# VH-VL binders against GTPase-activating protein and VPS9 domain-containing protein 1 (GAPVD1), part 6

Target 1, 239 residues: GTPase-activating protein and VPS9 domain-containing protein 1 (GAPVD1), of Bos taurus (Bovine) (a5d794r147to385)
Amino acid sequence: SYLLQVLRYLIEFELKESDNPRRLLRRGTCAFSILFKLFSEGLFSAKLFLTATLHEPIMQLLVEDEDHLETDPNKLIERFSPAQQEKLFGEKGSDRFRQKVQEMVDSNEAKLVALVNKFIGYLKQNTYCFPHSLRWIVSQMYKTLSCVDRLEVGEVRAMCTDLLLACFICPAVVNPEQYGIISDAPINEVARFNLMQVGRLLQQLAMTGSEEGDPRTKSSLGKFDKSCVAAFLDVVIGG
Short names: E, the ipSAE of ESMFold2; O, the ipSAE of OpenDDE; V2, 0.75 times the mean of E and O plus 0.25 times the DockQ between their complexes.

## First folded at step 1 (VH-VL)

Design r6 (framework fv_rolinsatamab; at its last look DockQ between E and O 0.58; V2 from the best seeds 0.00; counts 0 for: pae E 2.9 > 2)
Fold by ESMFold2-Fast, scan of step 1:
Structure r6 (fold): chain C 239 residues (1-239), chain A 120 residues (1-120), chain B 107 residues (1-107)
Amino acid sequence: as target 1 above (239 residues)
Amino acid sequence: EVQLVQSGAEVKKPGSSVKVSCKASGYTFTSYYMHWVRQAPGQGLEWIGEINPSGGSTNYNQKFKDRATLTVDKSTSTAYMELSSLRSEDTAVYYCARDLEWYDSYFDYWGQGTLVTVSS
Amino acid sequence: DIQMTQSPSSVSASVGDRVTITCKASQGISSWVAWYQQKPGKSPKLLIYAASSLQSGVPSRFSDSGSGTDFTLTISSLQPEDFATYFCQQYNSYPYTFGGGTKVEIK
């Protein structure tokens, strides 16, 4: 395909020659990132893979009418009016208020961890139908960047994981209707927020090993099934 | 299917009391607050108060706190609003309404309304 | 108590028109306003709550905006079933208070 050859060229002459290729990739505004997005979105086998992987967990999320899974205590509190806060948490500034807020944060974190691991499980089940064209691109990135002495193996693997999760899978998680994953089911505001939370955490998993990672997010990443993500990458890059 | 069914219209004399009922069905009665809201002819909506059916705790609009009494009967899934010392200004349609979630302060299901007419 | 002043009291509109209803709070209420629709002889119906969340079954042509003291409800393309009275409600603090209502009637 002409586009596959151009993508390989951009890995060689844009990403490899960059002082910080991972930052360039994550920013998503370089020629490689733009072309990769256009190519993957137009690829029928990519749509089949995304649908096989994401339709079931997304439909389950939509049907189950889950809580709004906010894990930032201040943002969680700000979601409620002062009158609602009094009902939920008690008197502002009290020990009980702090305890009740923390209980809701902890509950939401547990639910969000379970939800993200569920998405990772479906990814594992559908690795066999990952598009050959995208596998080739990721393999070319791994091969080309592994030859760069200044890039550690872990950083190259992290970039390949960025491409798979942050640049391909996560956009479809956040906007499944735009990717044809679901067509007849409405997405309410709570469901949209929860999909965004899943996408955010999957993207943070892709950034594992990065010095630029959010310190608060790094602690929570230990709760996820990282081995499944590593195994997925290994299958994609071909051992 | 969530349904709130209120008692029928009442005509009362000034100084008397009225007790309006609201029977809930289609959900767990004790899991949501029940609110009472009135609407005088040609006027906006006016919040009277709320009750937690689980514990019976209440919170009232200060304007009504000395005259309104909110109660529930958990065995019949029925909420009650009693308003005493009625005045002609109390002529209104009285609604019961349920929170969207138990902690919410906006109302997703409403009873059909009960017209209370206070006349001398 | 927080007073909610709603304007206009009534508006005459045609099918397909864009209708804007405003609601002003007597003090800052952040974004804590809900909107209701009431048809003659019927109970109010919740339209919008919790900073622009549409209630289940409410068409996407209904939207709201505003923060602090000034709030608006917009119907982007008025339909025959939208002729009704609309009310705002603040839930920032007790007691909850409603606007006086805006009647949207056929031109």
Scores: ipSAE 0.327, ipTM 0.745, lowest interface PAE 3.1, mean pLDDT 86
Fold by ESMFold2, look of step 2:
Structure r6 (fold): chain C 239 residues (1-239), chain A 120 residues (1-120), chain B 107 residues (1-107)
Amino acid sequence: as target 1 above (239 residues)
Amino acid sequence: EVQLVQSGAEVKKPGSSVKVSCKASGYTFTSYYMHWVRQAPGQGLEWIGEINPSGGSTNYNQKFKDRATLTVDKSTSTAYMELSSLRSEDTAVYYCARDLEWYDSYFDYWGQGTLVTVSS
Amino acid sequence: DIQMTQSPSSVSASVGDRVTITCKASQGISSWVAWYQQKPGKSPKLLIYAASSLQSGVPSRFSDSGSGTDFTLTISSLQPEDFATYFCQQYNSYPYTFGGGTKVEIK
């Protein structure tokens, strides 16, 4: 397959030569990103993996009929009228108001953690059917970029995570219709909001990949089954 | 099924008072506010006030604060609206209504309405 | 108190017509408007609330739009069962206030 060899050479010529290869990869406008997308979208085993991994947790999300799982306190408050805010949270500016808002944020966060852990479980369950050719590309990216002196090991691992999650899995989480994962059920605005939240947290979790995590995000990440995501990445990159 | 059943029509003289009842069923009475709304003939709707059945706390439209009294009887799941010092412009259909969620400010469940006619 | 000025007071339309009803708030209320349908001799029925959410069992031909002070309810293809009076309600601030109503008549 010549596309795999072209992708390997683009790791050498395009990503390795960039001053900021991670941002170049994530932006999705470089030749590697475009070709990777075309290759993965034409790969039958990729469609099988995405469907086997994502169909059931997405369907469960649609059935559960949750409201917006907003975790930003300011955005959460803005979903309610001033009269509703007074009933929910009390007098604006009071300690009670801040406490009640935080309680709702914590409740939404707990629900999101449960959702993300469900997706993580299906990812782990389906590791065996991850496409071999995509595994090879990720492994080549890791091997090639790990030998570059200016790139820290954590950054190379983060780039491999970006390829797997930002460029392959998460687009299918957010837009499952476009990837043929969901065909018979509508995805309303609330469901799409919550799927986007899941995608965001999956990417964030995989980027922090260590058991200890970043102190800035440690409290929110400590509730995830993070060993499954890190183990999945280790299997794919040859760890 | 949520149901709100109100007391029957009343004819009252100016200066008197009226007490309308609203019996709730099909849900946990103390978990939602009860609202009262009236509609004069050929006119729009007017919010009178609300009561939290759990503790009995009330919030009134200031237009009615001196004349309206909202109460509940938790043992019978019944809300009451009393309007005193009646005048001819108080002739209206009076509705009890429940919010969709306890914190909501719009009403999905309505009683059938109670016509109160104030005439000499 | 926030006044809700609703227009027109009545409209006659044929089955299949698009009908629009407008409601203007006396001050900015963001998007915090709900819409009700009331048929003769019946209590009001909630149609649309928070963020243009349709209440359960309400046909998709009903929609709303607007923000700030100017709001509309649209019936995209009027049906015979849509004969009724329609009200807007603001839920931005206490006391909750309603528009004066718009009577929709099938001609």
Scores: ipSAE 0.421, ipTM 0.812, lowest interface PAE 2.9, mean pLDDT 85
Fold by OpenDDE, look of step 2:
Structure r6 (fold): chain C 239 residues (1-239), chain A 120 residues (1-120), chain B 107 residues (1-107)
Amino acid sequence: as target 1 above (239 residues)
Amino acid sequence: EVQLVQSGAEVKKPGSSVKVSCKASGYTFTSYYMHWVRQAPGQGLEWIGEINPSGGSTNYNQKFKDRATLTVDKSTSTAYMELSSLRSEDTAVYYCARDLEWYDSYFDYWGQGTLVTVSS
Amino acid sequence: DIQMTQSPSSVSASVGDRVTITCKASQGISSWVAWYQQKPGKSPKLLIYAASSLQSGVPSRFSDSGSGTDFTLTISSLQPEDFATYFCQQYNSYPYTFGGGTKVEIK
């Protein structure tokens, strides 16, 4: 494929030559990232993989979750009317109030973690049907960047994982309709919110070990096995 | 199917008390607040109070705080509303209503209503 | 207490007409408003809550708008089954309060 050749070219001349390829990729606006997204969206094999992998966990989310899995205490409070806040949390400004809010945050976080683990499970389970073209290009990226002395192997792995999640998996999680994963059930506001939460957390897991990230979700990351996303990459590019 | 079945019509004298029942079925009774709302003939709706069937906690409209008592029997999934010191102005259809979700108090299921007539 | 002033008290309309009902709150209540339909001798039926969410089974011809103090229920094309009394409710603050109702009658 000519596109694959161009992508490989960009790995050599854009990513490898960058002073900070990780930062470059995180911006999502470099030529490599843009072309990777476009390429992935055009692959029928990618569509099949995403559908096979994400349909079930998304459907479960749509059916089971009727609440916003909000983990920001301030935003959580804002989702309730003043009367409801009083009923649920007690007097505003009280220790009880803070405690009750935190309990709800913790509960939502636990639910979110469980959901994300489910998604990860499905990803691992279906990695055998991961698109060959995408597997190849990610492998090329890993091989090429691993030869750069200034880059640690762990950092290179993180970059590869981040690319897969940010540019391939998470967009499909957040907008499954666009990818044809869900067509028979409407996605309401609550479900959409929760899907976005899942997407964000998945993305953050790819950045494990990095000081960069949303501090609001940092606590949630500690609840995951550090190797959970790494294992997925290992299957994609080989151990 | 969710159903709320209320007790029959009542005729009461001024100064007496009335106790209306609301039997719930088709859902987990303790998972939803039960509310009571009344409607005088030809008039609007008036919120009386709410009860959490799980713990029995209640919130009342201040207008009824001294006269209304909300209770539940978890074993029979039945909610009760007792109104004392009845007046002619208390003549109304009384409804039990389940809130749709624990986020806010809007009501998706209603009982059929119980007419309480207060007359000398 | 938060007063919900509903207008008009009654409206005569024909099938196919656009009907608009307004509720004004005495205080800011964000979007914590619900709308109900009630037919004679029947219990109220939930139509809309949280200023945009339709209850399951409610036709799309019903919609609401508003935030703060002014709220509107709209029936885009009135159907024969829509002749009834409609009520708004605030659930922002205790005690929960209702509008006075709007009777939609056949012209």
Scores: ipSAE 0.546, ipTM 0.846, lowest interface PAE 0.9, mean pLDDT 91
ESMFold2 (binder alone), look of step 2: mean pLDDT 89; pTM 0.925
ESMFold2-Fast, scan of step 4: ipSAE 0.000; ipTM 0.373

Design r7 (framework fv_rolinsatamab)
Fold by ESMFold2-Fast, scan of step 1:
Structure r7 (fold): chain C 239 residues (1-239), chain A 123 residues (1-123), chain B 107 residues (1-107)
Amino acid sequence: as target 1 above (239 residues)
Amino acid sequence: EVQLVQSGAEVKKPGSSVKVSCKASGYTFTSYYMHWVRQAPGQGLEWIGEINPSGGSTNYNQKFKDRATLTVDKSTSTAYMELSSLRSEDTAVYYCAREDFWSGYYTDYFDYWGQGTLVTVSS
Amino acid sequence: DIQMTQSPSSVSASVGDRVTITCKASQGISSWVAWYQQKPGKSPKLLIYAASSLQSGVPSRFSDSGSGTDFTLTISSLQPEDFATYFCQQYNSYPYTFGGGTKVEIK
């Protein structure tokens, strides 16, 4: 419990005093972020919550999906050798080549949307067992930073979401074996990439929930259950 | 599509101030941090600071904090960098640069840059 | 501040050569390194971020390796359009800092 008071102190005297507390938090290298990571990783109820939320969808990903879910067309193409590209897409520079690449991008995007929504669904189901001490920390961050005139309400809300996703949930999504979420299940290159895609998109949903974004990004994100992320934050901060 | 267009070259006397503009187009201005980076002739890159156009919050390199002021005009999608108390060593090309929105989890790299504004400080 | 030291400061190379540029951080920066290409009279262009992620539209001959303090940018087979100055940037800690640059010039 002493650590909770130190974390509150760091919100007051490190984050609040920073010229840009959100970026400081997102970088993960400030005293608050380091202590928060140590505290949450040592908290049994946090491990319980992460396991209840992430074990099943991660295991499903590891056993069910062999597809590499790249949605950047150029990166998608570069993953394949020239011989594989010709087999899959046809002659480079042709209309058919561009059409087939776009079909694979669209297919991967649809699969990625379904996957991320699956993780969001498990998060929703397990909100009830979210750790009390982490809820308290997020609430303290919201209260302390909401009093700062230079910070918009949306930015403070985004920081609280960053703390929950970028600093707590997403690391466990990307490295579940390091967090003890899974055991005796090897994570190959494709699975690791897909977990990183899930983590990236969960973080982006957090950052664009109430902010205007790039039209292409916003179009893609419109397929996700954004209301679930907002509802989760509201429960955690005591709304 | 994404474009950052900066104001023209400036010649300033030592002790004066300069204000460089950077007009953004082709994206939602308030969704991306804007950074300012300078490059002295034939030298490397030096980060000046950043601004969040949504809230106007700023963060500066300590070297420039007492002389640099970053602002935005949301109505015109324009970012500004003002540098005061100019010295000859401030002669440099000044760039505005957009931070990548899509990599919020791995932010802090610059995906689009303005064309640069040469500021010459001479007596 | 984190100092980024690039070596070499310049290299003379021919088309088809393998070019290696090294960037060393004064303290651990995990994988938070980006690489930029700057042609004479032009703005920097992002090549690689997070030490290993190739920016969209950048040719696969560009690659990066490393973590912690030591990072390497490799151009596997130099092309005429690759003659430029290359900079590394750390974004682990404020202030963001750049390497001194490596000029890749024609032999």
Scores: ipSAE 0.000, ipTM 0.427, lowest interface PAE 18.0, mean pLDDT 82

Design r8 (from r6 with heavy chain D99G L100Y W102Y Y103V D104W S105D Y106S; framework fv_rolinsatamab)
Fold by ESMFold2-Fast, scan of step 1:
Structure r8 (fold): chain C 239 residues (1-239), chain A 120 residues (1-120), chain B 107 residues (1-107)
Amino acid sequence: as target 1 above (239 residues)
Amino acid sequence: EVQLVQSGAEVKKPGSSVKVSCKASGYTFTSYYMHWVRQAPGQGLEWIGEINPSGGSTNYNQKFKDRATLTVDKSTSTAYMELSSLRSEDTAVYYCARGYEYVWDSFDYWGQGTLVTVSS
Amino acid sequence: DIQMTQSPSSVSASVGDRVTITCKASQGISSWVAWYQQKPGKSPKLLIYAASSLQSGVPSRFSDSGSGTDFTLTISSLQPEDFATYFCQQYNSYPYTFGGGTKVEIK
């Protein structure tokens, strides 16, 4: 309770008074972000929500998704020995080599998009058990920052989405054992990498439709079910 | 097409002040922070501070807080860095650089640099 | 202030070589690290930001990895135009700080 009141105070006197509150929030180093992380991590209903939402898709990833979902061509090539590269892609430096590498990148991107959309689907399914105290904090952020003339509605909504995804859900996606979502399932290098990829892309969903943003990120975001994330936010802030 | 064009080289005496300009073009000036970074021979890159052209608010590296003043002129899309009480160790190339506002605060475009030489 | 320790300070390499540069933050910076390339007499050029996002127009041979405190920039197949000094930078906390730089020079 005390922490909720301090978080409300920080929205009013740290974030609202900043000339760039989204930048403060995204860095995760302002007082609000630090206290929000500590509060949410200590909240039992938050752990229940994260477990209900993430346990199943993470367990499916750990047992079913064996592919390393690298989308950078050079890093992808590096996972294979020279002998494996020759067998998979052909002679180094050839047009066929480049074509086969790109095919694997495209395949991994498609799998990664499907995986992220699976996580979004579970989020939608479990919106009903979203923690009341966190719903209150997000609602307070929305109401307080919506009163600021220099902030557009889309930017306020994006900040609330940042709080939900980058500050709460994504840390649990990347480190589910640390957040108590799984306890006895091993997370190997491939699984950890794939969870980090999911977390990275979920964080990017919080970005605005700004035309001055990174073209690669905007293209990737177009492949996701962004309407489900928007609907989730609307339920959280609306009641 | 984004361009940051800085003013020319300056030679200053110890104790004086210098004011470097950075004219922006090819984007909405008020949508991005402007940062100032210097590079002295042998010292590497050193962040001086940032300014939000929309509101004029600034954040400074504490090392420069009492000597550096960052300003903008929105009508000409120009940012300024003034450094007072110059010392010989302030001899450096001074850069302006654009910071992306909302999700990426990396410096995606840089000015060509302005050499400031402080000597008697 | 967050200290960025970059290694090596210099590396001698030939065209076609793989070059790896490391950067260690004195405290956690999440993914808020950027990598820059600087050629003699030129301003720095952004290569990678947010620990893994390649800047538009930068060749795919440049890649990055890491999170928290340990970060790596890799050039998979060095080209003549890649001989330059490379810097890491954290933008997690004020003041923003840079690594000491790594000069990639011809063998």
Scores: ipSAE 0.000, ipTM 0.400, lowest interface PAE 20.6, mean pLDDT 81

Design r9 (from r6 with heavy chain L100R E101G W102Y Y103S D104Y S105G Y106F; framework fv_rolinsatamab)
Fold by ESMFold2-Fast, scan of step 1:
Structure r9 (fold): chain C 239 residues (1-239), chain A 120 residues (1-120), chain B 107 residues (1-107)
Amino acid sequence: as target 1 above (239 residues)
Amino acid sequence: EVQLVQSGAEVKKPGSSVKVSCKASGYTFTSYYMHWVRQAPGQGLEWIGEINPSGGSTNYNQKFKDRATLTVDKSTSTAYMELSSLRSEDTAVYYCARDRGYSYGFFDYWGQGTLVTVSS
Amino acid sequence: DIQMTQSPSSVSASVGDRVTITCKASQGISSWVAWYQQKPGKSPKLLIYAASSLQSGVPSRFSDSGSGTDFTLTISSLQPEDFATYFCQQYNSYPYTFGGGTKVEIK
């Protein structure tokens, strides 16, 4: 593939030479990001991997028809009308209100943990068929950027995680119809929200070696198989 | 899989009472409020009230407060609506409906309806 | 009580037409409105709630818009199975109240 060599050179001449390569990658408008998207979307083995990994858990999510798996207490409260808030939680500002809201947050968190662990299981099951071309690109990014003195090992791993999850897997989790993973199955706003929650948590679990993190999100990470996504990245980098 | 099955049609005389049942299956009965809504022939929908199957707490539309009584039997996953002092204007199809969540106030599954005719 | 006023009370339309149904609340209800479809002799079916959340299994041609007091249900390309009566419902305040209904009829 001639595009693989072009992508490798863009890592060296665009990303490595940048004052902030992670920000440049995340912005998604640099030459590397544009060509990576073009390459991965045209790669048949990538579509096969995404379909094998995501079709089943996404269809199960759609069938289960859960409500919003909101874990932010304030945003959870905002999903209920004033009448329902009084009925469900009691007087606003009371200890009972706080307790009842927390019970619902805990219930949603348990459901979200089960859901994310289901996606992790499918990812682990299908690691063997991860596209060789994409594995090579991620490996080249790790090798090339690890030579940059101003970049810490955690930052390089974060960039590889961004490429693997934020730029490839998670877009397909959030928009499976656009990636051809599901056909003729409607995805409503609630299902879309829950898929976004899955994508966000998968991204964060891959960063378990990082000291960065929201305290709320960090506490929920203890309920997941923390090693599976990190192990996936390690296999992709080469191990 | 979620089903709400209501009792059969009733013909009642003015001044009498009617009790309609709604048998729930396919979900955890105590996890969702149950609502009752009526519809006069060819007319719109009118909310009667709600019940929490877990604790039995109720909330009624003021229009029906004096005459409607909502109850549940948790052992059989059955909800009941009793309407007393029936008048001809109470002729309607009565529906039980499951709240979409614990108590959001909109309804995802509905029973097939029970026609209550008040005449004679 | 909050009054929900639907307009029109009936509309005649052909397959493929864009149909809009309006619901006006007598007081501000934020986004706390749900929409139902009812076919003759059948119970109502939930279509949309919380001003954008499409119920599972409902076709994407159904959408809603609005906030505060003015709400609209849109069917972008009417299909034969869409000929029915449609109701809005507010759940901002007790008692919950429904609009008078809009009958979508074959032209």
Scores: ipSAE 0.012, ipTM 0.497, lowest interface PAE 8.0, mean pLDDT 84

